# Ledger of designs, part 26: VHH binders against Dermatopontin (DPT)

Target 1, 183 residues: Dermatopontin (DPT), of Sus scrofa (Pig) (p45846)
Amino acid sequence: QYGDYGYPYQQYHDYSDDGWVNLNRQGFSYQCPHGQVVVAVRSIFNKKEGSDRQWNYACMPTPQSLGEPSECWWEEINRAGMEWYQTCSNNGLVAGFQSRYFESVLDREWQFYCCRYSKRCPYSCWMTTEYPGHYGEEMDMISYNYDYYMRGATTTFSAVERDRQWKFIMCRMTDYDCEFANV
Key: E = the ipSAE of ESMFold2; O = the ipSAE of OpenDDE; V2 = 0.75 times the mean of E and O plus 0.25 times the DockQ between their complexes.

## First folded at step 18 (VHH; framework vhh_7xy4_2)

Design y5 (from v2 with Y105W E108D; at its last look DockQ between E and O 0.18; V2 from the best seeds 0.00; counts 0 for: pae E 7.2 > 2, placed apart)
Fold by OpenDDE, look of step 18:
Structure y5 (fold): chain B 183 residues (1-183), chain A 123 residues (1-123)
Amino acid sequence: as target 1 above (183 residues)
Amino acid sequence: QLQLVESGGGLVQPGGSLRLSCAASGFTFSSHAMAWVRQPHGKGLEYIATISGSGGDTYYSDSVKGRFTISRDNAKNTLYLQMNSLKPEDTAMYYCAKRYEIFGWTIDYFDRKGQGTQVTVSS
């Protein structure tokens, strides 16, 4: 399911030696290659450039046992300046990020790109620690366990620091199709 | 398409030796660290050895340290595991696995392995 959510198609570009997907104050749209999901997120904060962050992502192929993605879609937009909690609907896995910067709040809105794999269900979910550990710091979240997949995230925005902290929701996926469409 | 094909397994008596091989294709072999993992029947996957892309660095689990040697021939896109002083507890399906680099970190994704080669150590 591919919808038009008001974001123009943006090709992936490396804007730094570290492969940042965006410049400060600019929007971006990042999608993992087909059959891959987000496995790592890194970011650097720049106070001078609108208290914004540059982002980079790493993807990994899903296990062969998980099969091919059966459906991919963009989730609902999460508004800038707001705290939010979101997991991929339909037991999907995070396979991309889309974001737009808003000068009025010095923050970004966000949107997950999600992919579902058959009717597999998440289980043994947990939330990571906060990334970054402190506002203004670099963040580097890497999933070291290949059995866990990013299902979503929760994030808070500090109006004082003009930055966000993230916790990522990591889950295992069943090796069989379950009866629940969305856990 | 990534392919890993293990070979060299078999039946051996305790104290015996085997040399496993893994033929790799579908990726730049020399650019990736490789590992050997094993899975005893009814048990989960166990990491036993890893080697850097260049072959300059090797690591072993305590269970095989001093007995097993991991090596590679990048010109032949082949990974090796020399197993000496084999024990019954070494009985398992052995797999070679491609390690994944993420932001400078090396992570094991054991699903990126071949079909495996069976090693059975029995008197």
Scores: ipSAE 0.104, ipTM 0.493, lowest interface PAE 2.3, mean pLDDT 87
Fold by ESMFold2, look of step 18:
Structure y5 (fold): chain B 183 residues (1-183), chain A 123 residues (1-123)
Amino acid sequence: as target 1 above (183 residues)
Amino acid sequence: QLQLVESGGGLVQPGGSLRLSCAASGFTFSSHAMAWVRQPHGKGLEYIATISGSGGDTYYSDSVKGRFTISRDNAKNTLYLQMNSLKPEDTAMYYCAKRYEIFGWTIDYFDRKGQGTQVTVSS
């Protein structure tokens, strides 16, 4: 009943600068349309442009069984120069990202845009592999599992490479009412 | 809220024809590529056809080229699959999918928890 969705055979690679949410060193704020959540993250690294990244995101609507989001918010800031682990509070799903660049540390601070789907709880959680697989490489994380939702991320930082690797935290959501405000 | 509702399946003899329909709502239909996918019982998903938002570009898997035709009516928000020269191997649950295309990503959405439409080709 639950399973993976296939990605179509006609995938293309076009790395023109169309669709990036930011220029290097530029702050940005990205929100999925209402009722949608982030399902893909793409990024390129440019060491010569402040050891920074440009980002792009894809969003998809949540299934009907999840209903409409009951509230959405910006989560607490994860400061530049630090390694961190964060999920959306209140059983929220990631529906956006906000970031500001700091020249002093050649790094960014981060916030998730989180949306709660009333009385639903995450379960069967797992982490992705590292993205990028090696520091400085292009990141191209796409969710292959339809009923898994991004809950947050953890990062590790290399002071030598001045870059981050990310693991995204992916969970299913219950189809029944759940008492907990946060799991 | 996005909905994709398949219909038009049924039991048909080998060599016969069927026309599947997919009623779409909750998005601007003409702005999005659409696809048909199928799942034979106990097998994985198979991509079979895709069509651009305007209807001008189509693609088919080798297993259905020349036998199946994907089309759309943007005024009726409806996607179609004309299936001719049906074979027992075409027996499967059929789903329509909305395609997202961003920077060469292709991400298909369809409701696997939905009913789909069953096509059965047998004597």
Scores: ipSAE 0.014, ipTM 0.346, lowest interface PAE 7.2, mean pLDDT 82
ESMFold2 (binder alone), look of step 18: mean pLDDT 80; pTM 0.821

Design y6 (from v2 with T28R H32Y E108D; at its last look DockQ between E and O 0.34; V2 from the best seeds 0.00; counts 0 for: SAP .721 > .668)
Fold by ESMFold2, look of step 18:
Structure y6 (fold): chain B 183 residues (1-183), chain A 123 residues (1-123)
Amino acid sequence: as target 1 above (183 residues)
Amino acid sequence: QLQLVESGGGLVQPGGSLRLSCAASGFRFSSYAMAWVRQPHGKGLEYIATISGSGGDTYYSDSVKGRFTISRDNAKNTLYLQMNSLKPEDTAMYYCAKRYEIFGYTIDYFDRKGQGTQVTVSS
């Protein structure tokens, strides 16, 4: 007689991310599942495979007290070959990334996927250290303790190294109703 | 959507006992490790106990080892914390958490700004 088979212990207790979202120089569009935000960014650099990076992202559900996202959108493009600083407009939290590679500048353009949580406002913002620490290195940016949310990033670009260093902008969200448009 | 609801806290005298419960919904409860964390007023979080998805493996912080027992009922999607020999130092807001493994690191999901369940140990 047939019984219900349980889910494999290792499969459901191990939330390791299992793959890259892109090949070198491949464009990609990554969105967290609805109601989730980016909590980790992993990347490796391959000079021999086109002087580009492969990316991996991890997401987690927002806490119940943050509520449901009211709207989500792709933010304006940050052009290849330029250093930039951008946060999600309208107090949005980063819930994805989109990128395309351009041979003319040997670099990528970038967009954030942003989701608004209309009853809460960001506060106590800070900027991470640079990721990677040196151009060409692997990077793992992880939001430990999950009390801060990614709002955006700033980057520096090296034309010589064909690579970027990132600093992510991380903020807490209020635990009371707040209707300010931006903080 | 994922939800964790704590209960069973209260006022108890030193040396007393309490049993906390955490009702879980919105995910396959038996497939995930769970934890209890606590936050004394005005202090940082302390991770005090962890249990595997099957319930077969448990871990305790030194501050509660031998006094507290974590358990789970996968049929009822409920996590428990049996707290014996309570001390004034155990006074805190208690939360249950779902464990995520991300890039080889553990990140615990819980609503640290939610209600939790208050335990107060005082005479």
Scores: ipSAE 0.603, ipTM 0.805, lowest interface PAE 1.3, mean pLDDT 86
Fold by OpenDDE, look of step 18:
Structure y6 (fold): chain B 183 residues (1-183), chain A 123 residues (1-123)
Amino acid sequence: as target 1 above (183 residues)
Amino acid sequence: QLQLVESGGGLVQPGGSLRLSCAASGFRFSSYAMAWVRQPHGKGLEYIATISGSGGDTYYSDSVKGRFTISRDNAKNTLYLQMNSLKPEDTAMYYCAKRYEIFGYTIDYFDRKGQGTQVTVSS
């Protein structure tokens, strides 16, 4: 079941001088331009503003060898207050994020926007280090190797710190169509 | 769509010279730093040179410093690599790369569907 899970469409706005996609306590929906995937994630934490984070994303075009995205969709929602592990289904690449803030838990729920490129398969996947390194800190994750694409993430929520740490799942993609629909 | 097309490679004797070109399209060429990288057969990619968007700043790896010169013509959307005093060790497939600046960091992007250009230095 791919598609829109009912998040209201919100156009990207620069809510800060730093280009944040959201204000604290507000939801957002960010999508890379067509044919682009998320390559960087930045965030700052604000304890006074509901122990929430502002987020910023950067995208880069996928190489021509990967072709055009054949399908894009929103993944299922990951609940606030819960840790989760998720990769784009159907060998998709992360091409956006949606999030909504929940005051009751001082946390956010999340959705990946994923794009599939033909029948390319991921391989040589690895997880990044934790972002941020410590709760409350600014995080700045950048994929320095263009051959690796974000497939998903795992994250834990601290009920004490009311913050999350993230590890991003990075994979290479085959330059040919593979037989596996979802690796 | 972003396109980078390398040319100018060939067979040359040691001590010889070649001038590579990279025709860029699909993006605002002058707004981005560009780089040359190379890949010897059976080996990984090696960074060799970078030039800023304006062309005012250049950087070289130690392996090519003093021998290679990176330049660009923004009016022609073309990146160049002048290679002098070529050595057999310079034999490789050469690619140009677009550099992205993201959050103050630089990421190299290569569209290697561009065939690259083969440089072979042999006596």
Scores: ipSAE 0.188, ipTM 0.582, lowest interface PAE 1.7, mean pLDDT 87
ESMFold2 (binder alone), look of step 18: mean pLDDT 80; pTM 0.827

## First folded at step 19 (VHH; framework vhh_7xy4_2)

Design z1 (from y1 with T106R; at its last look DockQ between E and O 0.40; V2 from the best seeds 0.33)
Fold by ESMFold2, look of step 19:
Structure z1 (fold): chain B 183 residues (1-183), chain A 123 residues (1-123)
Amino acid sequence: as target 1 above (183 residues)
Amino acid sequence: QLQLVESGGGLVQPGGSLRLSCAASGFTFSSHAMAWVRQPHGKGLEYIATISGSGGDTYYSDSVKGRFTISRDNAKNTLYLQMNSLKPEDTAMYYCAKRYEIFGYRIDYFDRKGQGTQVTVSS
């Protein structure tokens, strides 16, 4: 064990006390504090409440070497009822989520809040496993490797299960200005 | 605006001493546990010492216990590592880290691509 953490590792998570960003069927808009990016995504499925999910997020500051974000924006919407693949445009990192629930399809539309870090570029990208592992399950994604940043996600929507699985796209960022070099 | 700036590294002979400093800004320093970590060239991270926000509780890895002392000055927002009886195996890049709790896990913030402070122990 790496020193004194103050809290024991738990065999299971107590989702009842985490505090959720949204109520069932509620739209929400979540942004990390300035200079921070999303490093964790937690969600619980509520079958009896419209086959919807409550969400929670955690953020951490980007490394000092990456500097301050130069621009932040809400990315193009990903419509409810469809599977999609999206990364932040302009080499942005995910720093938030915005979502609205639609009872007609028992699903949500999604937008990323994206922040660009000067002229730094993503590289060495990979995709996480499915979250949740099976439709309808709780999901609990935590980035233990902070050398990688969330760039976006791909999702599948199951009309039968009325839920989504997520794979997050994780990339490193250059420590030099890639717009002035052969990258 | 969170910043952690390490200093005080250098070249030292075996048996020598060195004092590392970490200047912290952009957060309430006294409210957070801090750590020193090191990374020898081409090897994994080693967590070597931790200290509570008040400074009242410390922990040391077996590799440095009795030789290194972690301390903090909350008035100066500064973390220290006094390193005595240095050995060649202490050669590494040293970083200070701020501890976060995220969903019940402790995750340390530091900039692996940042400056750090290099300690080299050789004759």
Scores: ipSAE 0.430, ipTM 0.702, lowest interface PAE 2.0, mean pLDDT 85
Fold by OpenDDE, look of step 19:
Structure z1 (fold): chain B 183 residues (1-183), chain A 123 residues (1-123)
Amino acid sequence: as target 1 above (183 residues)
Amino acid sequence: QLQLVESGGGLVQPGGSLRLSCAASGFTFSSHAMAWVRQPHGKGLEYIATISGSGGDTYYSDSVKGRFTISRDNAKNTLYLQMNSLKPEDTAMYYCAKRYEIFGYRIDYFDRKGQGTQVTVSS
């Protein structure tokens, strides 16, 4: 079955002083608490501060049916200035982000922090639309469907705008252990 | 790890009463608003009641207002739903939910796979 989060209250989003995990041009390492995965990503762009972005994340506990994470790790680095596509290895779920800013290219490198839950397998994967919708804009990606988990992302970099657009890879997870190590 | 365990459901006749319970663990219960939601078979999720962390504020959907009462015992980490004057349309799987706030959005979280307590109202 498909399930949506309930949003009985909608609030206007103020991006000012929104608990950003980083300052412009500053590296950061964000990890969800144990047993939680990333469900939301927010960002604001600052052209004057090195064409960089401040980032904020939100985590939610995984359902009890998934159990405890069996293993967590940092994935390989995705280099600044390059477009890339990456999903968590070993059917992991995204549980954090690490990034470093590079002045030479006015861009960031990225790493996913991934957690595996037993031998559950992803299925029914899809990619979100572009975030932000346009280069230089604020982005606010929130998963509204609790059946889907973030498995990774793909991103494009504009050398002209010196900004990135993201598409997040969202998947369902089996309610049983499968024999596929890395789907 | 967060755990929510619903109980108290069953089969009742129209006009009957049931009291649902939700045992919570893995988080500071008194610091979080809680909610009850239900899902009739083949239908979407319905939000029916919310209570603040302290228990001082409650909210009810129009469909259950005047009939259902949400309450909590923070000393026991337990959420309750007293259901009176039950109707056939109240038949559903009932879930306990912990409320989260994400970037200004209120999100009711519950285990989508194996949790809930079935309430069936039938003559």
Scores: ipSAE 0.186, ipTM 0.569, lowest interface PAE 1.7, mean pLDDT 87
ESMFold2 (binder alone), look of step 19: mean pLDDT 80; pTM 0.819

Design z2 (from y1 with S31D; at its last look DockQ between E and O 0.51; V2 from the best seeds 0.42)
Fold by ESMFold2, look of step 19:
Structure z2 (fold): chain B 183 residues (1-183), chain A 123 residues (1-123)
Amino acid sequence: as target 1 above (183 residues)
Amino acid sequence: QLQLVESGGGLVQPGGSLRLSCAASGFTFSDHAMAWVRQPHGKGLEYIATISGSGGDTYYSDSVKGRFTISRDNAKNTLYLQMNSLKPEDTAMYYCAKRYEIFGYTIDYFDRKGQGTQVTVSS
């Protein structure tokens, strides 16, 4: 098999990188270009001003065999201050992220941007390891694999660390029409 | 939309030659590095060659260095792989890939469930 890109790249990075989609505590909305899905998530933790993270994302086109997206939408909000689990409804794949910061809980609300690919259904799903591996660390998750797509995530919120760890939910998609609207 | 279509494979005897082609569309071909990858039956993917957008820089895996030549014609949006001195170990499905750089990682985009082009070296 060609290698799984889900393992973090562990080497020195220039922490002054200007590629972030948000400033500290700033709300943001990020969408992949049409026909693309999120394949990488990068984040740094900033301890200043009540602790928050800056985020960046990367996208790649889906393979031709998966077809074109038929519908895209913003999923239901995952409220700040809570641990949560969410996948895209309607068998959607994650194609973006939206978030707002709330000082009252020192945490963010989250939404996925989801795109459905015709009548293809997810299967053989698994969760990544925690990102970051320890609270407060840099996060650099890259999970592009020909066979697997991001479906959603589960997170834990630590009020002590003022941070979240993420596990991303990765699934294969059928290469045939599937009867279910959501699995 | 992005498309990569491989052709030129076939059955050839050891020591023979083939030239593979990859027709590219849906992006500005000359702006992007391209690669050839292969998958022997029942085995994982193997990176074999890369060429820069301009065609000025090439890289080859040790398994093909000196035998294969990657090239491109940016006027025709076509990538090529000239394969000489073919060995039975070169038998595989060959795929053309568009190279991406993401957070310091190199990722080759191709449709593994696509047709590719089969090369079979047998006597």
Scores: ipSAE 0.497, ipTM 0.751, lowest interface PAE 1.7, mean pLDDT 85
Fold by OpenDDE, look of step 19:
Structure z2 (fold): chain B 183 residues (1-183), chain A 123 residues (1-123)
Amino acid sequence: as target 1 above (183 residues)
Amino acid sequence: QLQLVESGGGLVQPGGSLRLSCAASGFTFSDHAMAWVRQPHGKGLEYIATISGSGGDTYYSDSVKGRFTISRDNAKNTLYLQMNSLKPEDTAMYYCAKRYEIFGYTIDYFDRKGQGTQVTVSS
């Protein structure tokens, strides 16, 4: 099944006071509730406040068939000023974000919080388009495909714009335990 | 963990009736709007009906309005869908969903692995 699991009600999105998890130039640590994974990422850019972004996230429970998370952990740090590609190890799903701002490079370092669900394996992975579409713009990434989970992301940093673009890695998960610990 | 278990589906003749049930657990049932959606074989999901947490407000798609009734028993953590005057076009897998709001979007959550109850209307 490759359908939209939601029925988005279109309304005007006010990015002001949108329950941001951070203030500009401040670090943050966001984790989904137990048994939930990240399904949406929102961000707004502020050039005057150190070319930094405020972030907000949304989580949703994983389906019943996936079971309870067997373990969760923080991945290795992705350094500020650098482009990087990372997926959760051990076939984990993204269940949180941690970040710290660095004034020296006007950028943030990042960590994924990952949760593993039994021994399920990812497959049919793809990357989203760039978020934001252009440097300096607001971003609003919402996963509408109920078969796919966020496994990680790749990101590019512009030294000129002092901003990042993101592509999120989305994968399906097997409905059975596979033999591979890390696909 | 959130669980939704649909039941009550089956084979009926056109003009017949069915009553679907959805047993909910893992969350405060009365605090959340619930919905019914359906998916015909080989087609996308279709919204059917929504009911507020208290049960005071209901909404229906045009395709089922006047024929289907959504209700809930918060004491039993159960959602219902009374389907009358069934048509062949109502043949589909039916799912109950817990409604979320994400960044101003309404999201209906159900088991992504195809949990549901099959309704088949055929002579």
Scores: ipSAE 0.287, ipTM 0.639, lowest interface PAE 1.2, mean pLDDT 88
ESMFold2 (binder alone), look of step 19: mean pLDDT 80; pTM 0.814

Design z3 (from y1 with Y105H; at its last fold request DockQ between E and O 0.45; V2 from the best seeds 0.48)
Fold by OpenDDE, look of step 19:
Order: C-alpha cells, then sequence, then structure tokens
Structure z3 (fold): chain B 183 residues (1-183), chain A 123 residues (1-123)
C-alpha cells in the first residue's frame, strides 16, 4: 500500500464517553474496515485540555456496485495551524483519519486514508456546511444520502479560538469505470 | 463483501399478493436489524418495515401496516416481506437494507443502483 506514515501513537477508545477514538492531546489513527468508507464524524471540544477535540467516526460498506477497493493509501499530511483543502487523489474515497496534536499551536495535523474503487469517477460534488457551526461546539456530521461519498475536506483554523471548522466534500461515484484517473 | 440480493418481485393485480426475499451474505445476519425500503419511479425512498436481529420485534410504516409482514430466517440468512392486498400505490423498486445505528441515528445500507426487485401492481 502507498504512503504508510505510521503514527507512533496508540489509539485510545473512551467507551464511557461515546467511544471516542482519542484522548485530548493524543494522536490517533482510525481506519474503516476493508470495503468501508467514513460516513459520519463526531467531535467534542475541550478548551481546558489544550483546546483540543476528541473524535469519533463511523463507517459503512460501499455498495456492491462499486466493487472492492483496488488500493488504499495515506494522503499527504495537512499541517497544524494551517488552513487546507484536500481530496483523495486518484478518485479515492475517505476511509480513515489520523492525526497528531501539537502543543505549540494548540492544533492538530491530519491525514486522510483513501481507498480507490476500480476506475470510478466522482461527480456532482458539493461541500457540506461548516462543522461545527461555531468554534468550540460539538459537531455531528452524518451522511444520510448513501449515494454520496466523502472525498475530502476543507478546514479553517482560528488562531483566536484555537479550533477548526470543517466542510466535507461529498461526491457521487460513477457506476462505470471512467477514463480519468484524477478528477 | 456485504451482499443483499432481492427477489420475488413481479406484476400483480390489485388485491394480489407477493412474497419478497432477500439473501444476505458477508456479515452476521442474525446480529443485525434488517429493513425493507422501496422507491417508486421518480419518487423518493420510503421506509416500509424493519425487523430486529432476533426477529422478535417488527415495525411498519402506516402505508403498509396490516397488509405487509416482515420476517426472517436467520438459519438461511434470508429476509422476507409478505405483501398482501397490494395496491397500485405499492408499485416500486423494493430494496433489502441492513440497518445501522450510528451516533444515535438509523442508517440503512442498500444498493439502489444495481439491486432491488421491482413490484408492479396494475390492473
Amino acid sequence: as target 1 above (183 residues)
Amino acid sequence: QLQLVESGGGLVQPGGSLRLSCAASGFTFSSHAMAWVRQPHGKGLEYIATISGSGGDTYYSDSVKGRFTISRDNAKNTLYLQMNSLKPEDTAMYYCAKRYEIFGHTIDYFDRKGQGTQVTVSS
């Protein structure tokens, strides 16, 4: 598999608090099971604990019509303290997240885990509203439309609030193999 | 890979009956609630029935309550929908769905692009 940037951080699960995949200020690596993609993201902000967030994710199987993932990889790192826009390369779908916390900026860096499904192409893409709606708030993004898949995200960071807002990029995928490797 | 294969659809007259089946594979069938959903041509998706993993609990939409019966055979990994007293309004593509609970929300898995069984009720 491509670009396995192994994070030296263990994933922690707080089952008492809605099964968060991380503790505040700790790194984490979350991957969907094989053949599944991320369909939901939940997060809670804690100002006292380094202005950090705990995260939780949910995955669902991709439709049989998409077939099995042909390859999966970790994308390039999105640096802490910076705003960024990123979609999975090679028409991939988001199938995981990993992140490290940086005390120096009270923020996290991020990587997408992406999976490609044959030569299917994205189309009819749109960006969600901002999550959370306001800095410091809890966020709960769930994709109820199973025809749309998470391709990536764009995020803004407030140096004042020391928090991020996210917009997720959602796309449909063709039911046939297209000629474009990177749309 | 998770797979749901619907069958049993067809053309029937009003008042007729059909029995739909869904063969499930790729997951522990008895551990998951299942549902039937339908989509009339040119219309949105409609939930019609759900059944718990054990089969002990069933729920129906008002539109089919009293006429449809959802059941399952966990030994055969099969979901059923007995449809009686069919009406033209029941004409739709029917899908078998695996039900998920995600962060307190219910989400149904099914592939509307390549699967389903067509039910047509017409005189």
Scores: ipSAE 0.486, ipTM 0.735, lowest interface PAE 1.0, mean pLDDT 89
Fold by ESMFold2, fold request of step 20:
Structure z3 (fold): chain B 183 residues (1-183), chain A 123 residues (1-123)
Amino acid sequence: as target 1 above (183 residues)
Amino acid sequence: QLQLVESGGGLVQPGGSLRLSCAASGFTFSSHAMAWVRQPHGKGLEYIATISGSGGDTYYSDSVKGRFTISRDNAKNTLYLQMNSLKPEDTAMYYCAKRYEIFGHTIDYFDRKGQGTQVTVSS
């Protein structure tokens, strides 16, 4: 539904001394190293440089008891200009982000990189506060409690501010396989 | 790849001593700060002690200060916790953690659902 005015997806590049994964309005693709998941999201808003954000991410290994990822994939696209809610399908954990900017709507589309950990399933889920707290502010989301994993996000969009607030969905994972329903 | 294996726990009477060990592998041990964390049964985690990569700087929670000593042997990739004057309230599962510095913040990696090493202080 969007025209091809956005920047194409590109390999991860550090184009700044601050370690940002993208330049303003640049498309990007970020994946954690194998066996790692996203534990931190940092972003700055550049109003005068295109009303867009530069992003950075950090990853940590999953605990030994969670094991190795069995499958990883890019989730369905969340279209630019829309508010949306998405979690990784098949009980996946967020291990990356991919985004492209569209000049036709002055906003970005988003995808999560998701990794499944055998047949473990999420529980005790909660949502973070808004990131950023106010449109246009820096955001610095970090998971201090490494007992929780990012499963996805819900976002709200302001057309007047040309910015998006995020609430990240954080869950624990079972230490047993959920092959069969436990009811 | 990254592994932290705790050992040295056991049953001890009040006033006794134990020395815990943590064997580390899969990273450059000497370049990272380490911590000991404990979890009493049915309660939350308590951070007990931290030590810098070189071993030159240590920090202790008030609950163990003066009784416990954190140390490391960078040649053996091993972290230690010397526990003296043990009390019943020191009864807990003990874990070692690797400290990460991420965006200027500290996050400790450990496997809360791992085996750890159990310390039980009872009569």
Scores: ipSAE 0.543, ipTM 0.754, lowest interface PAE 1.4, mean pLDDT 86
ESMFold2, look of step 19: ipSAE 0.516; ipTM 0.744
ESMFold2 (binder alone), look of step 19: mean pLDDT 80; pTM 0.811
ESMFold2, fold request of step 20: ipSAE 0.523, 0.521; ipTM 0.739, 0.761
ESMFold2 (binder alone), fold request of step 20: mean pLDDT 79, 80, 80; pTM 0.801, 0.811, 0.812
OpenDDE, fold request of step 20: ipSAE 0.386, 0.352, 0.446; ipTM 0.682, 0.664, 0.725

